# VHH binders against Putative glutamate--cysteine ligase 2, part 33

Target 1, 372 residues: Putative glutamate--cysteine ligase 2, of Gloeobacter violaceus (q7ni89)
Amino acid sequence: MTIPFQSSTAPTLGVEMELQIIDPATGNLTPRGPELVTFCEEHPEVGLVVKPELVQATIEINTGICKDVAQVERDLTTQLTLLRSVCRERGVSFLSAGTHPFARWRERRYTQTPRYRALVDKHVWTARRMQIYGLHVHVGMPDGDTAIQVINQITQYAPMLLALSANSPFWEGDDTGLDSCRTKVFENLSSAGLPFRFENWEGYENLINVLLETGSIGSQREIWWDIRPHSDFGTIEVRICDATRTLAEVLALTALVQCLAVYFRRLYENGEEIRLLHPGIIRENKWRACRWGLEGELIDPLTLKGVPTRKLIEQTVGEMQSLAAELGCSAYLAAIPAILASGNGATRQRRIYSQSRSLVAVVADLEAGLAT
Short names: E, the ipSAE of ESMFold2; O, the ipSAE of OpenDDE; V2, 0.75 times the mean of E and O plus 0.25 times the DockQ between their complexes.

## First folded at step 15 (VHH; framework vhh_7pa5_2)

Design w1 (at its last look DockQ between E and O 0.01; V2 from the best seeds 0.00; counts 0 for: pae E 16.9 > 2, placed apart)
Fold by OpenDDE, look of step 15:
Structure w1 (fold): chain B 372 residues (1-372), chain A 123 residues (1-123)
Amino acid sequence: as target 1 above (372 residues)
Amino acid sequence: QVQLVESGGGMVQPGGSLRLSCAASGFTFSSYYMSWVRRAPGKGPEWVSTISYGGGWTSYADSVKGRFTISRDNAKNTLYLQMNSLKPEDTALYYCAKGREWYTDYGFSLDVWGQGTQVTVSS
């Protein structure tokens, strides 16, 4: 069966943020997502759309189709402002991080729609622990073949994105030793992890068709690769990033993803030689990013030598400066050097904990990222 | 240490224009919303304008909407306020202000203020 790919002529952007709903009194997750969703549905005049998630303490907000990062900024600023007001009126708050520092998955309530019930039934324990939160960035692609080629290339940079965004050191009150335990929790799903490499869109279609025909998946939406094509949107979707503390970080990562996507698209369109890193090396780099974030080393895809993660990212960002200027996202990319200097979200969370010895303090700090 | 230094103020006739600048240092400029606030003689501080991290989003007080334009250059760590069609009621000490990491319901939560630059609109 042919899977059509909706064409996006421009590198348009869409951003999805998964947010944690917090009880301000305890700092813990509170299952108030459905209430927020319903409120927004019943009050369209507010101009806010909130989507439900598997865990009721989670909501998702999405941009529209944005032409550039500046539009993403406008869109998310507006939405988050509205959300803040809506939440405040209801005595709840929200924050953005890959995990909650101390919430227990056993205490979570799950959305009871047929879809999510089926999901939990199918994946059972691996789904029940999915109190994780990611940043999803869509970039428009002109066709499926291009999308596949770009995914093949950008996957090599996924570890860098993970290292930058890693913001999930704690799980149920414990320091996991990982900068992103979200990644490891997510990988327990059978369809999660780094994407497979395909030669073209047809190769992708063949796999998807087998998975559909065998009942392995009910739709492409159940493919939860770190980077995946989204044929209905006509995009590639970068899903590797943890939910970050601040909107500035979201925008910086969005800018970097856009630059990378456009860079590799052009490379492909120009017929330039495509050098792909061995998947085993990418896997290793993902682990290194997961484990050490910005403090470790990655295997340089060009030299195949270990290099400091910060240096590699810095170099990559430097290489994207011209394109960023062209795309009009330089101002947002400019936040990355500061992240490199101060550390990622995991580093920050650990720092706050080390100083306060309180995970509630960590939550408070996270909340302050999208504050008040 | 966070430092904000305003410049560009002066005396101008009604209908005139001024461009204010604010040089920022001691923090990651691109990671914060920035604002202009003004204080007229005998009055409390009045929020004027706010700009987001990359400048994609801006907001203005009703009193200055359509006349003032806020902008920023993150490469230069500089905030700007273009003031056109100035009125006597715009006379105030104008402050550059660093915000917190997010916009609040009532304007922008401000953290650090500069020393201000005087703007006087008089015939």
Scores: ipSAE 0.443, ipTM 0.775, lowest interface PAE 1.2, mean pLDDT 93
Fold by ESMFold2, look of step 15:
Structure w1 (fold): chain B 372 residues (1-372), chain A 123 residues (1-123)
Amino acid sequence: as target 1 above (372 residues)
Amino acid sequence: QVQLVESGGGMVQPGGSLRLSCAASGFTFSSYYMSWVRRAPGKGPEWVSTISYGGGWTSYADSVKGRFTISRDNAKNTLYLQMNSLKPEDTALYYCAKGREWYTDYGFSLDVWGQGTQVTVSS
């Protein structure tokens, strides 16, 4: 069957932030997400739209369709301000990180929906560990063929995006040794991980139809690849990033994703050929980003040599400067040098823990990252 | 100008069925999630159902789940609501509503509403 791709000729943006709801007295997750969702639904005049998540201590906020990063900033700033007010009135708080530093997944309450039941029935042990949080960025695409070509190219940059955003060094009170343990937890699901390469939209349709017809997935929304097409929205969706600590980091990553998407779209539209890195090398780079974040090396797509991750990011950001100016996002992209200098969220969490020996202090610092 | 025109309302007996339609114009219909909301006498708006841009995801209020089916035809710019096993409590003015550009099944924000079509369920 055909899978219609809803067109967007402009490189519009949508951003989804998954947030943890915490008890400010203990710093632990609290299952107050459904309460917040219900309040927002009953009070549309507040103007805050939150999406419930599987774990009751989780919510998601989403932007509308934004033309540029400046609109994303205004939308998220407004929503975060409203969310903080709503949370304060109810004696809870929220934070952004790829995992909670010490909350135990076995102690979590889950929203009992058909989606949750299907997840557990299919994935069993692996589904039970889904206490993870991401940052998702949508970029509008004019058609499915373009979306697929851009995905093929941007996938080479997924490890770089992960290294910048990594913010999940702790799991249930233990230092995992990884900058993003979220990544390894997520990959336990059968339909997660790096996307497959397709020649065109028809190739994508063919795979999805087989998966649907065999009952391997119930819908396209069970495709949890790190980067995927979203046919209903007419976008590509970049899902590789951990939930970052601050809005500035969200906006910087959004800017970089938009620049990369537009850059490769234009190369495709101009008939330019771009050499693709072997999928096995991309997988190795994803592991390196997951393990060492910004402190390691990635295999350079052009030279096939190990190069400091920071240097590759600097080069990429430098190459995007003219396009960032055209798209109006130079100021947001400029935050990436600061991330390179100070380290990603995992570096910050480990620094706080090293100085305080307290994961409660790490949570307090994470909460402060979204203070508006 | 964005315009939503509902039709298909009327009077039915309890247990009966109706199919509502909503003709959309003035915007790219396929780029928006669409919802049905209803307003019963003396009550505020109640969300009924939402459908994603391509129809791949649907959501329903608990009060109508299993009885109502939302659908859309993007080629015709038309939204539908099939209502079966109707009850007197389903009596309301039913509105077709255009949401923001992004999908949600909870806490939605609706930009534009139609004029509504009356559904009356009585013996």
Scores: ipSAE 0.000, ipTM 0.170, lowest interface PAE 16.9, mean pLDDT 85
ESMFold2 (binder alone), look of step 15: mean pLDDT 81; pTM 0.828

Design w2 (at its last look DockQ between E and O 0.10; V2 from the best seeds 0.00; counts 0 for: pae E 17.7 > 2, grease 24.4 > 24.2, placed apart)
Fold by ESMFold2, look of step 15:
Structure w2 (fold): chain B 372 residues (1-372), chain A 122 residues (1-122)
Amino acid sequence: as target 1 above (372 residues)
Amino acid sequence: QVQLVESGGGMVQPGGSLRLSCAASGFTFSSYYMSWVRRAPGKGPEWVSTISYGGGWTSYADSVKGRFTISRDNAKNTLYLQMNSLKPEDTALYYCAKGTEWYTSGFSLDVWGQGTQVTVSS
């Protein structure tokens, strides 16, 4: 069957932030997400829109359809300000990180919606461990063929995006040794991980139709690849990033994703070809980013040699400067050098723990990251 | 424009049966999970059942397991709910629901019909 792709001729943006609801007295997760969702649904005049997630201590906030990163900033600033006020009135707080440093998955209560009940029935043991939080970025695409080509190219940059955003070094009180243990937990789902490479939209349709016809999925939205097309919105959706500590990091990653998407869209429209890295090398780079974050090396797609991750990121950001000026996002992209200098969220969490010997202190510092 | 129209409700005695239908239009029905949700008097919405694209798996609320059966006919764009051994507690307005998402990581319900009333009493 045909899977229509809604056209978005401009490279519009949409951003989703998954947030953890905590008890400010203990720093532990609290299952107050559904209460917040219900309040916002019953009081649309407040202007705060939150969505439920699988774990009841989780909510999601979204932007509208934004023309540029400046509009994303305005949307998210407004939503975060409203969220802080609503949470304060209810005696709860929130934070952004890829995992909670010490909360235990066996103590989590799940949202009892049809979607999440079906997820648990289908995935059982695997779904019960989904105490993880991401940052998702949508970029508008003119058609499905363009979306697929841009996904093929941006997938080669997913490890770089993961290295910048990694913010999940702890799992249930233990240092995992990974910068992003969220990545490994998420890959437990059958339809997660790096996307498959397709020649065009028809190739994507063919696979999706087989999965639909066999009952393997109920809709395209059950595809949880690190980067996926979103046909109803006419976008590509970059899902590889951990939930970062600060809004500045969110905006920097959004800017980089938009620049990459526009860059590769234009190469495709101009008939230019670029060599695609072997999928196995991309998988290895994703592992390197997951394990070492910014401190390791990635295999350079052109030379096939290991290059310091920071150097590859600096080179990529440098190559995007002219396009960032055109798109109006230079100021947001300029935050990436600061991330490279100070380290990602995993580096920061480990620093706080080494200084305080307290995971409660790590949670307090994460909470402070969105206090603006 | 997406439309969902429920039918088949009515008055039935405890222990009786009813079969609800939902006619779908304005979207590719066979590409979506479909659900039934009910709202009892004075209560909020309660999820009842969900069915996958081809019917390969189904899920039910504990309160209706073994008594209700969800099914679909993709050729007719129709969702069904067979309700057996009905109890007074099943009295509710029953809605057919379709999922979609706006810039989210998961699947959610976003379009609802008008509902069809089911009343279980002597």
Scores: ipSAE 0.000, ipTM 0.153, lowest interface PAE 17.7, mean pLDDT 84
Fold by OpenDDE, look of step 15:
Structure w2 (fold): chain B 372 residues (1-372), chain A 122 residues (1-122)
Amino acid sequence: as target 1 above (372 residues)
Amino acid sequence: QVQLVESGGGMVQPGGSLRLSCAASGFTFSSYYMSWVRRAPGKGPEWVSTISYGGGWTSYADSVKGRFTISRDNAKNTLYLQMNSLKPEDTALYYCAKGTEWYTSGFSLDVWGQGTQVTVSS
């Protein structure tokens, strides 16, 4: 069966934010997602759409199709403002991070729609622990072949994106030692992890068809690779990033993803030589990013030597400056140096904890990230 | 088994109206966003409209805004698309589709009907 790829004529953007709903009194997750979803549905005049998630303490907001990062900013700013009001009226708050610092997965309530029930039934323990939150960035692609080629290339940069975005050091009250424990939790799903390489769209189709025919998956949506094609939207979807504390970080990462996507698209379109890093090295780099974030080393794709992660990211960002200017996202990309200097979200969370010795304080700090 | 069956298509003159129906079975209808998608010959699928669980929220492609109205009757497990002021460019096979996840104005769709043909021609 052929899987059509909906064509995007421009590198349009879509951003998905998975958000944590918290009780302001305790700082803990509260299963108030469904209520928010229902409210928004019943009150279209508010102009806010909230998507339910597996865990009822989770909601998702999405942008429309945005032509640039600036439009993403306007869109998300509006939505977050509305969400803030809606939550406030209901006595809840929200924050953005890869995990909650102290919430226990055993205490989570799950969405009871047939879809999510089936998901939990199928994946059982591996799904029950999925109290994790990511940032998803969509970039429009012209066709499936292009999407595959871009995915093959951008996957090599996934570890850098992870290192930048890592914002999940704590799990159920414990410092995991990882900058992103989200990635390790997510990897427990059978279809999670780094994407496989394909020669072309047909190769992808072949795999998907086998998985569908064998009942391994019910749809492409059950492919939870760190980067995946989204044929219905006509996009590649970068899913590697932890949910970040602030909108600024979201926008910076969105800008970087857009630049990378467009860069590699152009290389492909121009027939330039494509060099791909061995998947084993990418896997190692993902681990290194997960473990040490910005403080470690990655294997340089060109030299195959260890290089400070910060340096590699800095170099990459430098290489994207011209394209960022063309795309009009320079101002957003410019936030990355500050992240490199101050540390990622995990570093911040640990700093807050070290100072306060309170995970509630960590939650409060996270909450403040989207309050403005 | 999840099943979607579209009906109501046909041939109509420009400016005319049609009402499409989609009968859903095999799943809890009210628990899913539903969408209409259309495909013209030689073209990729085009999202047309989406409606939320209870119908409190709707979205439309720019090309059909003001002309098309999506609705649902959860008691009857039926999705509708009222199409007014039809244009030749609206000619397509129209699919009812079950939503999975929402992004921007579109949805990932996991189940499609067989489609009903709409032809707008003088």
Scores: ipSAE 0.006, ipTM 0.274, lowest interface PAE 11.6, mean pLDDT 92
ESMFold2 (binder alone), look of step 15: mean pLDDT 83; pTM 0.842

Design w3 (from w1 with S59Y R100T D105S Y106R; at its last look DockQ between E and O 0.01; V2 from the best seeds 0.00; counts 0 for: pae E 18.4 > 2, placed apart)
Fold by OpenDDE, look of step 15:
Structure w3 (fold): chain B 372 residues (1-372), chain A 123 residues (1-123)
Amino acid sequence: as target 1 above (372 residues)
Amino acid sequence: QVQLVESGGGMVQPGGSLRLSCAASGFTFSSYYMSWVRRAPGKGPEWVSTISYGGGWTYYADSVKGRFTISRDNAKNTLYLQMNSLKPEDTALYYCAKGTEWYTSRGFSLDVWGQGTQVTVSS
């Protein structure tokens, strides 16, 4: 069966933010997501759309189709502003991070739609503890073959994106030692992790068809690769990033993803030589990013030598400057040096904890990230 | 198995009050929206009220708005309906009902109903 790919002629952007709903009194997750969803549906005049997630303490907000990062900013700023008001009036708050610092997965409530119920029944323990939160960035692609080629290339940079965005050091009150424990939790799903490499769209179709026919998946939506094609949207979806504390970080990562996607698309379209890093090296780099974030080393895709993660990211960002200017996202990309200098979200969370010895303080700091 | 048992019904005069209770078992009570539905003699079921998972949101039919109050105690797995200012037209068999999902713009979805408790409002 053929899987049509909806064409996007421009590198349009769509961004999804998974947010944590918290009780301001305790700092803990509160299952108020469904109520927020319902409220927004009943009050369309508010102009806010909130989507449910597997865990009821989670909501998702999405941009429309955006032509550039600036439009993403305007869209998300509007949505977040509305969400703040709606939440405040209802005595809840929200924050953005890969995990909650101390929430226990056993205490989570799950969305009760048939889809999510089936998901939990199928995946059981691996799904039940999925109290994790990611940033998803869509970039428009012209066709499936291009999408696959771009995914093959951009996957090599997924570890850098993870290192930059890593914002999940704590799990149920424990420091995991990882900068992104979200990644490790997610990888427990059978269809999660780094994407497989394909030669073309047909190769992807063949796999998907087998998975559908065998009942391995009910739809492509159940493919939870770190980067995946989204045929209905006509995009590639970069899912590797932890939910970040601030909108600025979201926009910076969005800019970088857009630059990378466009860069590799052009290489492909121009018939330029494409070098693919061995998947084993990518896997190792993902682990390194997961474990040490910006403080470790990655294997340089070009030299195959270990280099400081920060340096590699700096180099990559430097290489994207001309394209960023063309795409109009230079100002957003310019936030990355500050992130490199100060550390990622995990570093920040640990710093706050070390100073306060309070995970509630960590939550408060996270909450402040989207407060304005 | 899912079980809902209503209680608290009876006969009252117009203007009177009743408090209905529904004891839930066989499912995670706090994970579902709960509703009250009533059926008057010769009429079809009429939705009365719905309450969200934690009780943060309540919904009422226009016919009972301002008079009825739905609440829940998740620790006790119990749903309540406080009915004040009762009218003869409120006479019905009142059912406790379990939701299949949260309320959406498409409305409420209910699956399991109790046996009902009779409420009669008469002079």
Scores: ipSAE 0.012, ipTM 0.306, lowest interface PAE 8.0, mean pLDDT 92
Fold by ESMFold2, look of step 15:
Structure w3 (fold): chain B 372 residues (1-372), chain A 123 residues (1-123)
Amino acid sequence: as target 1 above (372 residues)
Amino acid sequence: QVQLVESGGGMVQPGGSLRLSCAASGFTFSSYYMSWVRRAPGKGPEWVSTISYGGGWTYYADSVKGRFTISRDNAKNTLYLQMNSLKPEDTALYYCAKGTEWYTSRGFSLDVWGQGTQVTVSS
């Protein structure tokens, strides 16, 4: 069976933010997600579309199809403003982080849809730990073969995307020692983790068809790789990032992903030499990013030597500046130096905790990140 | 022994231009962020500008943005500050400063300073 790929010849963007619904008095998760979804569905005049998630204290918002990062910014700003108003009226609040600092997964209510019931039935213990939140970025691709080649290349950059976005140092009240514990929780699912490398679209189709025919998955949407093709949208979807604290960080990461996608698409279209890093090195770099975030070293894909993560990110962003100007996203990409200077979300959460000794204070600071 | 030697200061009229240089020795210049800091008469140090290892990122104090340009030549181990549209408020002793070996999440950390070069803007 063929898997048709819906062409997107321009490098269009789609962004999904997974958000936590909290009780502002306690800072704890509150299972008010379904209530918000129902309200928004019944009141289309509000203009906010909120999608349900497995955990009832989770919602997601997403953009439409945007031509550039400026449109992503306008779309998300509008939706966050509306969400803030809807939440205020209902006495709840929301925040963005890869995990909640202290909420416990055993205390959570789960959305009871056939899709989520099937997930729980299949994954059992691991599915019940899915109190994790990501940032997902789509970039339009002209066809499946190009999508696969770009995925092969961008996967080599997934570790630096993770290091920039890491925002999950705490799990159920404990400092995990990781900058992104979300990454380790997510990897417990059988269909998660770094994507496999394919020669072309046919290779991808062959694997997916076997998984479908054997009942290993019910649809392509059960493939939760860190980067995957999305045939219905005609995109690649970058899923490696934690949910970041601020919209500025969302837009910076979106800009970097778009630049990388366009850069490697053009190399492929021009027939230029493309070097692929050994998958084991990418896996090691993902671990380093998960463990140390911006503070450690990654194995440099150009020299195959350990290089400070910040320096490698700076070099990569420097190489993307002419593309960023062409794509109109230079201003958004410019926020990355601020992230390098001040640290990622995990650094910030730990600093707040060290100063206050309060995870409630950490939650309050996270909440403030989307207030403006 | 880390050494930083500034030059290029002098007297200039308001609206004029100067180009400062800093010769660096005793360390691997290309491995460090480099900064300019200034000290006006009777005041403490004021950060002016910082440049990354390869020059891909530059940062400026609000008071100088658009008028000053920081640059570096890693082959010559030299840091530069092009100062245009100078104002009397720019009168200060200008220091070249080296960051620590690595750029950290806590921002810019400056551990070695030169002796400074005097810039005087007056009619």
Scores: ipSAE 0.000, ipTM 0.142, lowest interface PAE 18.4, mean pLDDT 85
ESMFold2 (binder alone), look of step 15: mean pLDDT 83; pTM 0.844

